VHH binders against q8cch2. Designs and how they scored, part 17

Target 1, 325 residues: q8cch2
Amino acid sequence: RFCGSLVSRTFSFHVSWRMEDPLFRLDLGWPKNSEYFTGATFCVAVDSLNGLVYVAQRGDNIPKVLVFSEDGYFLRAWNYTVDTPHGMFVSGTPFEQSVWITDVGSGPYGHTVKKYNSLGDLVQVLGTPGKKGTGLNPLQFDNPAELYVDDTGEMYIVDGDGGLNNRLVKLSQDFMILWLRGENGTGPAKFNIPHSVTLDAVGRVWVADRGNKRLQVFDKDTGEWLGAWDNCFTEEGPSAVRFTPDGKYLIVAQLNLSRLSVLLAPPSGSIGDCSVVSTIQLADQVLPHLLEVDRKTGAVYVAEIGAKQIQKYIPWHSRTPAFGA
Short names: E, the ipSAE of ESMFold2; O, the ipSAE of OpenDDE; V2, 0.75 times the mean of E and O plus 0.25 times the DockQ between their complexes.

## First folded at step 4 (VHH)

Design s40 (framework vhh_7ubx_2)
Fold by ESMFold2-Fast, scan of step 4:
Structure s40 (fold): chain B 325 residues (1-325), chain A 124 residues (1-124)
Amino acid sequence: as target 1 above (325 residues)
Amino acid sequence: QVQLVESGGGLVQPGGSLRLSCAASGFTFSRYAMTWVRQAPGKGPEWIATISSGGDTMRDDSTKGRFTISRDNAKNTLYLQMTSLKPEDTALYYCAREGIVDYKTGTYPLSDVRGPGTQVTVSS
């Protein structure tokens, strides 16, 4: 919401450094058509090859998936077989991009991970529509929270957002289970509300273990536990995690604190402790939920359920030599 | 032929220190996360600490101020350094290798290999 800017305007000389990130700035001109945000905006995904931004929102009798250009113009919307969207990810070849959506609804499309083509046609369903479960053959879900698809087509799914499974599943491009980690718990490789999943540049899988107030890290090929970060999350767990395209930073959301943090990526070979580079404090009602990074531009899109909007953060002009011009 | 063998347990006075060792054989020790677990008489198993292949550690909050987990990959050996021991620390201490899901049965093992354990008794 633009109403929240009153505080920053009043205290601009003394608190602007708290509202501005040294690495990113808010694009106040994005989107151009915010009137289409008629429901709570839960997730965002980017087609960097075609310059498209997908947004999923919740609500009755409204379009659940919105498509914007990277310049902020509304292009189209669709409602295809989507109940209660939670997470989404764009994947595919340069010739055929697809959008995946996790659905946590109790209706006929819920407890699924669904693939749509660029026209919005449903082309694949994982899970059993409308039926939650813990089974592995066939694979079942209980409130699947998010997914990440790498360039090989291999898929990483965290299940779930308040469900019973509390697991990380790796699937082949043909949807066969390659490895699985997790059950409910506080120990290593155990989860409480695994909410977001991403890959780094050196073959590690990062999971936002939200209920346990930590990030956990796994080898992408074996599923071996590599480490965890909890020292940055003593007040609240992370709801979202993504890497910048250069692999130097992680961007994390903490929903109830209305906060985004930029964290320093660990070197190869160790996970160590979390280091905060900068923090973007949003107004209390904003509630950042999930976010996505444009791999081409480095722009960060944040889905804000309380403010019912997507905000776009752009990397600053390259004036800072400390970050490698 | 995958084996884990613990040693270094014994009788110790309250406030004392003890170092446990776990010798691994039959697998590539340096590639696996390794764990210490204890079981007191009449109680279930309690996780103490885990160390990754890269040396990153996670420790139970109730003991992490007194217990330190470490490894020596050249010796295929896992260690637990215990300080300020209390009668409540009396238990059989096991080392374990992290388990994998059996995709045919869909079961979730806590660990796929465990040692026979080494007894630690803290005298009252």
Scores: ipSAE 0.491, ipTM 0.787, lowest interface PAE 2.6, mean pLDDT 86

Design s41 (framework vhh_7ubx_2)
Fold by ESMFold2-Fast, scan of step 4:
Structure s41 (fold): chain B 325 residues (1-325), chain A 124 residues (1-124)
Amino acid sequence: as target 1 above (325 residues)
Amino acid sequence: QVQLVESGGGLVQPGGSLRLSCAASGFTFSRYAMTWVRQAPGKGPEWIATISSGGDTMRDDSTKGRFTISRDNAKNTLYLQMTSLKPEDTALYYCAREGIYDYKTGTWPLSDVRGPGTQVTVSS
């Protein structure tokens, strides 16, 4: 009696994987200067206040950090003190914005989380440059994957892009450990390659627990485990997670499936199960790795390792269809 | 003052069902994630299920089809509903409260409070 309903639902769901996304459209005119993408593009970060897009790419003797305008024009580049970039986040006050970069290289700048000003000058180093470790005093990293900095200046770092550390670390504005979660494993608050970290609008920390094929959720103030989503990731784990500025949706990347998914945000008080709103299927060799959302415009920038590019997706302006359409 | 006390264990035949209870006292039960773990004779502790303060659950893959974790915050009680019990489910079952970050060790303990356990024996 119920087998026909399940088959019908499965078929309808499969069709949605091939559809164009109803919430976002690709900006084919961005960037204007794609010739600067000379290496594999691993991460992207947005300075919404100044309309700047930071891109980090890997390769020897090439500019590792590229700065574009939100309109797609190349502005400048720098590469000193960056070895092997992995994740990036722009934070700061209205007086000064800074870019943070996680570095996973075995070279002299690796196993660090580094802060740069808008000109590319190194301002702060967390971790021990060139030396991986598990220590907490001082805090050490082993292939730190990504970070998120909230409006208070408190930081959330996921440490373990293929390293032995599998942990989520919360730091104060003064870089003191406020709480730390995680070890290698499959149980609650245990990770296997924690790859991306973000906050939602209601004080929850979301971690892309890539190797365990799930998202895990924590209270930002206590570090308490709040729930997990695995039902959307049975084929492959999430590599990136971000919320839209209105807090209604999550944007998630699944790297080897070359897929972006738009998921419905859960209500406060419960995490529940994952619901897919729409899917953006990219060409097979694109390989979306990490992504960022412009908090002012809602634009989504996707770093694509295989295609060696950043793509910009923009939300549809409210589609007011004619009456009767 | 902080206490967890399990009940509901006993001898049951294969294929049977049991509902375990864990009565909590001395803390604000509704604000903590709670966990069930079991320990079979001569083996280490095995995690079974966790329920968050908001009621979200995570269960071990080997038992999740047969075991359900739930809570009643008005009664300060944690439950484990077990169905289709097998001889390999024979163990001492404990409930535990989620730990808090320990600045001295730099770690998050699995639990800071656990009960004495309730024995489940599955045998014909």
Scores: ipSAE 0.571, ipTM 0.826, lowest interface PAE 2.1, mean pLDDT 87

Design s42 (framework vhh_7ubx_2)
Fold by ESMFold2-Fast, scan of step 4:
Structure s42 (fold): chain B 325 residues (1-325), chain A 124 residues (1-124)
Amino acid sequence: as target 1 above (325 residues)
Amino acid sequence: QVQLVESGGGLVQPGGSLRLSCAASGFTFSRYAMTWVRQAPGKGPEWIATISSGGDTMRDDSTKGRFTISRDNAKNTLYLQMTSLKPEDTALYYCAREGIYDYKTGTFPLSDVRGPGTQVTVSS
């Protein structure tokens, strides 16, 4: 409304359409140090083992990567070798976790997928820094949107966020292309702005095919097309997709509608049609871009580029009853 | 060894129906997504429909109201049911197994196996 500065808009009000049986609630106490959100917050990743939340933001002369505790305290920041972050994912062994960041900048670090250790040191670069391309040997990117790393160390990358490429790439632990799907188009295994990628509990790769207003599904081992969901996205394509830790639900963001949807996961076999279980309507112009699910707690962290913030949603079963009893 | 053989084409009048079949051999048919493609004289190939291993389908918008793709995994056979046929549906129809990236050759084929096709001619 008229009342309020940008600061008054740091909080997003949400309405659960299943108000009497809500699946998630907003954690109003997270983060503790929102003053560090000085740019548009594009992505979030969670280190569930160490209780860390990584946030990447855009802007000139500001820290590009922020590290918070799961309880909301700012711990540290780094910005070396990051130009324009888009997506991020935490992976690794119990002894050492790493942060992967996709970089879509036109500057010297852009068109890359980069691996950092927990201290912010660059340890691996995929792509050619500062140079977009379509090549496969060596693998090149044009605005790589997001990645997902399996517990085996195999990687799934969607490339790109409005670039020349419209493809899903699977890499081995040593970064060899195992399979690749996609070109620009509307047919099966063709994409228009593949924006987010995740795995389910039964060996399927899910891609948010944002420009085509659908999710597409592939076999993780073969890259075979398994199906698509478009019936839930007639108004707006999905920008982000993640599964809850129990594998029962998908959480999907629709950016321009400022909406999160909770969808029922299909069983093994056919993909079928999309079914909406619950919806979270965020405040106008919040613009949920990418999100991450804490695999330990089931908490959902949402990067909101319009509001310049990260919001944390907690599953209902973790909710404190009225009066604390 | 790996083969796809189409049948069921022929001459049909406008408004008529045809059911095309594609017999697969030499591979585990039930594990692959299968596609129908057509090619009219002097034109490039046009995708019609794909069916996944689990039976999920995707169809070209221009024909999806008239054409239905289905499969019988017990018979290793792919089908295309065509209704309300028009002269512009005249083409060679062939089935294909979807291609995937081949790390040995460094290529991404549109399809890795295709049949010789069955001719459909729609005329009065």
Scores: ipSAE 0.599, ipTM 0.837, lowest interface PAE 1.9, mean pLDDT 87

Design s43 (framework vhh_7ubx_2)
Fold by ESMFold2-Fast, scan of step 4:
Structure s43 (fold): chain B 325 residues (1-325), chain A 124 residues (1-124)
Amino acid sequence: as target 1 above (325 residues)
Amino acid sequence: QVQLVESGGGLVQPGGSLRLSCAASGFTFSRYAMTWVRQAPGKGPEWIATISSGGDTMRDDSTKGRFTISRDNAKNTLYLQMTSLKPEDTALYYCAREGIYDLKTGTYPLSDVRGPGTQVTVSS
């Protein structure tokens, strides 16, 4: 039986929780270098091809981005041009992977969606650094929450995490607006704190409409509203959403309930109602914020802002498929 | 070319039922989400329900226990089944097609087409 340790200025943070559900189990041995979690860990992204796990954390005079191996070893850190990270996503070709980070700071790097290479060099900036806005030409952000990049290079951005914007924006590979949905509200295609965005295997965009306590679903090509799930979120809205690699399940976080839920993916052609397969109840102080799924292994990495850590969950009784190498 | 025409309104007693229809023409009806909206005298428009191309629905909490939205894609027709009608349901009811982002204008309308409406009056 284990318990968590809180961070103090004179002590390394350490958490040992025994948590499992019918589909997933906690990897108690990950990471190997938890002493690098010196701030509130807000987001995580996975480079499945190179076996890298990126973590972004908040705090003064600490490294903002940490890079671990999938086996839990600390490799490197960087913090240049990152102010207040919120969401992140790894994209690119098999030969050149990059990491995108949304930045919600009020400082010179905030209100942006920025692309970095694997060494932490800034290679692209969307938005106007340090200037929030609602404009579309050029596209401006106000607290951009998360993004998802398709294999085609098209990207989906949810903006904003408590700002004036409540939008889902689709961009081409050349960063031109292809379609845009959203304004503040409770009706279809209206949002209150669109917090997380992902794509399913059949061309649907899923948005965690956190303040409205629902998931909303859109056609990726047109932006057409396809449906919503609210029946699983009566107590608290979803903060994060991701699909398992086989497309069978959604993993959702509910921050203030310190809970993860595994939901059954809807069939093609219908959204229907939400069905819960299992839940993982964490201690109240853990606060799961955003999460990522390793497309190669099916491992789920959860950024826990209250516990100041990333936890890794491994599929039960699953063999890890190898992708080519 | 693109047209929506509502029908089925009228005078009903409190506690009664009505079924509204919206006939669509000039576009591929099955491809669009469709919405019912009402507007009472001296009030702004109030959203009632939306149905997606795949049949998924979202409904206003105040009416969702009494009102059901449905569609028949073979007939290009949208329906609103209203039960347990109350005097406060008295309004002009109209249907609307969900707006699509228009690259030429750079805008995303709330709805790009709506009908002229059908009047519902709930009174003894």
Scores: ipSAE 0.380, ipTM 0.743, lowest interface PAE 3.7, mean pLDDT 86

Design s44 (framework vhh_7ubx_2; at its last look DockQ between E and O 0.01; V2 from the best seeds 0.00; counts 0 for: pae E 21.2 > 2, placed apart)
Fold by OpenDDE, look of step 10:
Structure s44 (fold): chain B 325 residues (1-325), chain A 124 residues (1-124)
Amino acid sequence: as target 1 above (325 residues)
Amino acid sequence: QVQLVESGGGLVQPGGSLRLSCAASGFTFSRYAMTWVRQAPGKGPEWIATISSGGDTMRDDSTKGRFTISRDNAKNTLYLQMTSLKPEDTALYYCAREGIYDYKTGTRPLSDVRGPGTQVTVSS
C-alpha cells in the first residue's frame, strides 16, 4: 500500500510586482534658467532636427514666444504679431523650418493660424486676422486650438476651443480645404472643444475632444470616422495628445487633474478601447495644457499653465542589454 | 449611382425583436462609416448608432442596451439588431452613409445619402 503523498507543490506564483520602472523621469536641468518664463506657458513645440524647443506664453508686455535649446539654454524670443497663443507646432525640412502658432486672441492677429520662420518673422496667416468666424471661403477660425502638419505639408487644424466651429479641418499644402469634420455635439465626428490633434504612423488623425471626454479617430485621407476612446477619460477629457516616436504609446494630458497618461496605441485596423499603461501625477493646480514629443529623443515637453513653466520628461531607456556581438 | 435600401421593418409586439438590413450599392461600402437614424411622426431625426469601416461603434445611450449595429463588408450590408422593442421605438428607420464634407464640390457631399427607410411599428 504505497501511500504516495502527492506533495501539491503550491507554485506560489510570486507575481513579482516588478515596480514598472516609470516610463519617464523629470529632467530638473531643463531649462537652465526658468526666469524666462514670465507668463502663463500655454504650448510647446519641438524642432527635433535642430534640437530646439519653442514655447508660447501669455501675458502683458512679455515675449510671447521663447526659444530654448534641447539642453535648456535660452536662445531668443519674439513678441510681435502674437496676441493670445494657444497651440504651437514646428514643421520643417532640413532646409526650412516653420513655426506654426494658433492665436485665440481678440487683437489684430487673433483667430488665426500663423506661420513663422525660425527667426520669428511672420510668413503666413490663415484665417481673418482679428475676426472670428465660421466661413470656409475665405477660411475663418474661432479660437483655433491646435494644428498638426504632416511630412507632405498637409495641415490638420482643430478649430473650436470654446468657439462656434467645433471642427477638424484638413488643408492642402497650398492651404485649400480638402475635407472638414465636426459640429457641436456628442455623436460620432461631432466635437465639444476639439483641443488637440495629432497623427499616427498608419495615417489616422487623433483629436482630443475635451468636452466630450474622448479621443476621436479619423482617416487622414478621407476624413472618415474610425472610432473613439472614452473609457480612459471618465474623470476628465484629454487636453493634449501626442504619440511616442516609436508609435507604441499615446501621451495624454488632463488639465484639471494635473495628470499625464500614457496609453497603449492600437494596432492597425480597429481602434477598440483605450488602455492606460502609466500615469504621471503632477502637483495640484499645475494644469498641463498642451505637450510635445521630441521625435528623436522621445523627450516630452509639457506646457503647464498653473505652474507657469515647461517641464521636460526623459524616457527611461530600458537598458536593452547590449547582447554583445 | 450611390444607393441605400433598408429592409426588415414591420409590425412587432412590445418586447419583440427585429433585424434591419441596409443594402449598399454604387460606392465602396467598406471605406465608409455607416449610420442608423430613425424618425417618428412629428419628431425630428434621431441618431441611433454609427459603425466605422473597421467595425468600431458609437451608439446613443437611449438604445445602447437594446440595439446593436453591425456590418458585413463582403455583402455591402449594414445591420441593426433591435431587441426589447417598445412602442416609442415606432419610427421610420434610415440607413445613411456618414457625411464627409467634400469642400471641392461646394455641395453637401454624397455622404448625406440615405435610403427611403423601413417602417418599424411596435404595437400590441
Scores: ipSAE 0.397, ipTM 0.752, lowest interface PAE 1.3, mean pLDDT 90
Fold by ESMFold2-Fast, scan of step 4:
Structure s44 (fold): chain B 325 residues (1-325), chain A 124 residues (1-124)
Amino acid sequence: as target 1 above (325 residues)
Amino acid sequence: QVQLVESGGGLVQPGGSLRLSCAASGFTFSRYAMTWVRQAPGKGPEWIATISSGGDTMRDDSTKGRFTISRDNAKNTLYLQMTSLKPEDTALYYCAREGIYDYKTGTRPLSDVRGPGTQVTVSS
């Protein structure tokens, strides 16, 4: 019986999905080379076009960035100019994909958002390496948590994994500030540890306002506040947020509860209240931190800092309609 | 040209109700989130409620059971419905349109668009 069954992959435990509403299953065969996870795995990013999965881990004298195939094979690793990785995003043209990494270290590479080519060469640095700050000209960071880059090359950065800025910054493809929202607080468009950022299919920016136990939503073109969801996060704030490729669902992590939730996306006119479609409760020591969705396949990769691993979840394809719920 | 004007304040007894209005002009009201803020004598400004362009709301926990924010985009008007008023609700109530960092100006507004306020006094 798979409803409520405990499924183990190495040292992680998962609850089986119900047959009437199956959304995702764990890929027990991914990765093939888990021995390369030698440090705490903080973030994951996907190159959907080339079938690559990037993983960043923390630790001294270990490779900080690992590259796997979507089939789970280790391909390469690099460690140049990465101090303390926190968030990652893959962007670029179909001809040249790049990986962006946020760095929250106190060393010479910290308080930056850095762009690397597919070989691990540093090609762009935003922020002042090794120097935290609040400045806007030039733009400075204080523990930048995550970024999202849309298909136009415009960037959305949340600057606040415990730093003083607590803000959402939108940049043009040429790295000019287009708009900025936020300061420390509990009111609308104020943040406490803005930890994750993503876009939906209808031009809205979603921020995991972790310390305030909510998601906040903004218009991508103007920066106007559109709404917030707090009713799903009364025990613990969201650490990660991503949309499924069809735009129908959000996948959210709650780190200290070791929980993943699938939420129903709102229509284009209103944010409303949060609705939970399904959840997965992991063992307490797993600690899901950040996650990424393969926009081509819908696979969900979860960086688990306590378990020191990345887990891959695959959608059940058309199976939900086959079982009638 | 951009202007906000509040009305509907006055003297009310404890337990009473008031509906405040804020008339907006000189900008496309329907595209902006709008906020109610109050300032009691001897205290700093206190945020009460915000409503998005799409009608989604966020309210301060201490008052959200008694106060509701709404808007009428056809009339370019923002409302605050207050019920079960207490002496502690005595304050100047004003509406505001929040400022956003704009790359063309390179700055956040020193002051957002804000009305002059309407006085609410709760006493017997």
Scores: ipSAE 0.633, ipTM 0.848, lowest interface PAE 1.7, mean pLDDT 87
Fold by ESMFold2, look of step 10:
Formats: C-alpha cells, sequence, structure tokens
Structure s44 (fold): chain B 325 residues (1-325), chain A 124 residues (1-124)
C-alpha cells in the first residue's frame, strides 16, 4: 500500500444538455482512489475482458505500474523491472493477460519492450536492457514509444520517442521482424518522433508521427504506405491515437494543447483528409500523453503527465451507468 | 560544434518572475531531450526539469507549480518560466542536452552537453 500522496486533480468539465451534446462525457467518479497516483502518469492500457485498467507512472521508489478496476478501485501494483515507462498495451485471452510496457532511457531496464503477466511477473524482454541501438539482430531499440498487439499476436512497435531510429516495426508472434518502415524525415514512410500506433478493423496501421504533425497509414500485411493526414494537426502533432470500438472515430491527444480530438474514421480504400467531429479541451497544463479506448465499453482513458492522473471519458449514450452521484 | 547559451538571468526580488532561454546550435535540437539544472554556491548540481523531444516533461518536487519547462523546436530554444521566486532559488542555471532520455527522479539526469549558465539572484 502506498504512502498517501495527495494528487491534486485538474478538473475538466465539458458537459452540455443541449441538442448538440458531446460524444463523450467525463466520468467524475473514476478513479475512486486517486491517492495511488504518486508520480507522473505516462500511459494507460485496458483489459476489456476482465475490466482492468493498467497505469504506468514515473518516479523513484514508487510503484511503477498500478492496476484499477473498471469502476476505479485500486487492486494491485508492481515496480520491479520497470524503470522509465513510456507506453503500454494489454493483450490476452479470458484466461491469460499480457501487459506490455515500453521502457526508455539508459537505466537498467531502458530501451526495451517488456511483457508481464497480470501479477507483474516479467515473462518476455525485447531489446537490450539499458542499451540503445539500431540493430535488428539482436533486436535493439532507442526509446521505444508504444506498441500495439493484434489478436494474432503480431506486434507493431513505434521506435521511438526522441531516439535516432524513427521507425515502425512489425513482429510476428515469435518476435521475428515481418517488415519495417522508417527513418528520420518528412517524406512518405519517414518519421519524426513516431509516438503512438494503432490498427483499424480494415487492416490499416496508423502511426502518430508527432514531430511531423501528422498521422501516417500503412497496410498491416505489407507495410505499404497508404497515405497521411496532416490537415487537423497544424498547431501540434498527435501524441496518441486509438479507434473507437465501432470503428467510426479516432481519438487523438495533443499534449501541449491539452486537447483531445475526435476524428471521423475514413472508409476502406482512400483515406482522404481528416475531419474533426468533436474536441474536448482539457484544463491548462494537463498534458495528455497517451490514451487507450476500452474495446467493450468505448470508454477513453487518458494519461495526463501534467496533472499526474488518469481521466476516464465515457460515450454520451452509453448504457453503462454513468458515475452515480 | 555543439553550443548551448543561456540567457534571461538577473537580480529579482522575492515573489518575482524570470524567463530563462537556452539557444542551441550545432546539432539537431528537435531530436534531443533537454534539461535545466541549477547549482547554488557550495552545493552540488540540482536537477530542475527535463523535456523530451516529444514534449514529455518531468519536474523536481521542490519547484513544482513554480517552474515550467518548454521548448520551441523551430527556434532551437529551450525555456524555463520561473514564478514565485524565493531566495533559495539563487543559483547558476544551465541547460543540458541529454545524450539519452533518462527521466528518473532522485538521481542526477544524464547529460553529455551543457551551457555555461545564467545567474539568477533572488534578494530583497
Amino acid sequence: as target 1 above (325 residues)
Amino acid sequence: QVQLVESGGGLVQPGGSLRLSCAASGFTFSRYAMTWVRQAPGKGPEWIATISSGGDTMRDDSTKGRFTISRDNAKNTLYLQMTSLKPEDTALYYCAREGIYDYKTGTRPLSDVRGPGTQVTVSS
């Protein structure tokens, strides 16, 4: 159990009872135990099957990974082998979870993409702990930012945040490289700080190419460049991207603007230009870094490094009870 | 030739504000994490704040809520906005480029390049 650090929450409120109500509302009751946020909260992942929310935070001598229930109660934590977490993803079956965490920096666990079971036991390490690199044999990383694991166990890793690699790597379930795209640059399939990665239901891989103020899109099977969206990001590039479960929308974070944007998902085929459907303006200095969307409920969890918390947004018309006052 | 040059220091009364700047040249500024460090006379260096190339920030608890790190990659410039200054904030402030991105608290940040610093003096 953690010593009581009071985390002051920055309150964001955007609720309207008008005909044009927003697509999402803030769940003011989540979490019920915010005292466990004792450091900077960098990432969040959701186990939709079991209703669990995993949070990674940074700080010395604190629990690095926190686990909450869907309704906001703290359940458990761990810290061993997690040093400077950046991104997180949960995959699994009803009987086994896999919690993947990217770790950055030159600490003893840095420059890795690591797999844990739900109890915090380390079961797989990708990369060379504590040693950055560009190599592929053995596989090395330089500040890997985030990953996505699809239902076949294939993995997509963006590598990374402020390192020299600037690449998107696809791995098989056995961690062999299937394809790789990227180098530093502004042209097609080049990156500047590839920071978040997700998949849509029609076989496209979406990368938040943060430093180039765009999303880039690739074929999941071949790695072919399929297009880019930049017209919604003229002020600041996306730090995070996820699809809603129905595939109708993308949720994007812009860190320094303290903003979430809801974009209309493109059809299969041509992706066209992006179109903003809704915007959630957060309080100043909240700094939304990465986010996750619960595949079962459509709830959006946002890791806010400035506010040192996770906020939860739920669909406006969700039949899941809103926080009971 | 890698250079970092700080500016914006000076004499300030308690409760005052200053904005420090760090101009960078000779390297691709946008690809590196940047850090502010201070050193008071007779003391060791003290980490203040770090900002990644991607905008991720981490701040020391002692200046939380009073100091804000930021950067402008188009101008190759790092900033530290300081408010509510206290006499104990008197120090030489310098910026540093991180050779690697180490955002741990409780230990000194890793650094491979730093500037000569700008003096901040808080006295009545």
Scores: ipSAE 0.000, ipTM 0.107, lowest interface PAE 21.2, mean pLDDT 83
ESMFold2 (binder alone), look of step 10: mean pLDDT 78; pTM 0.763

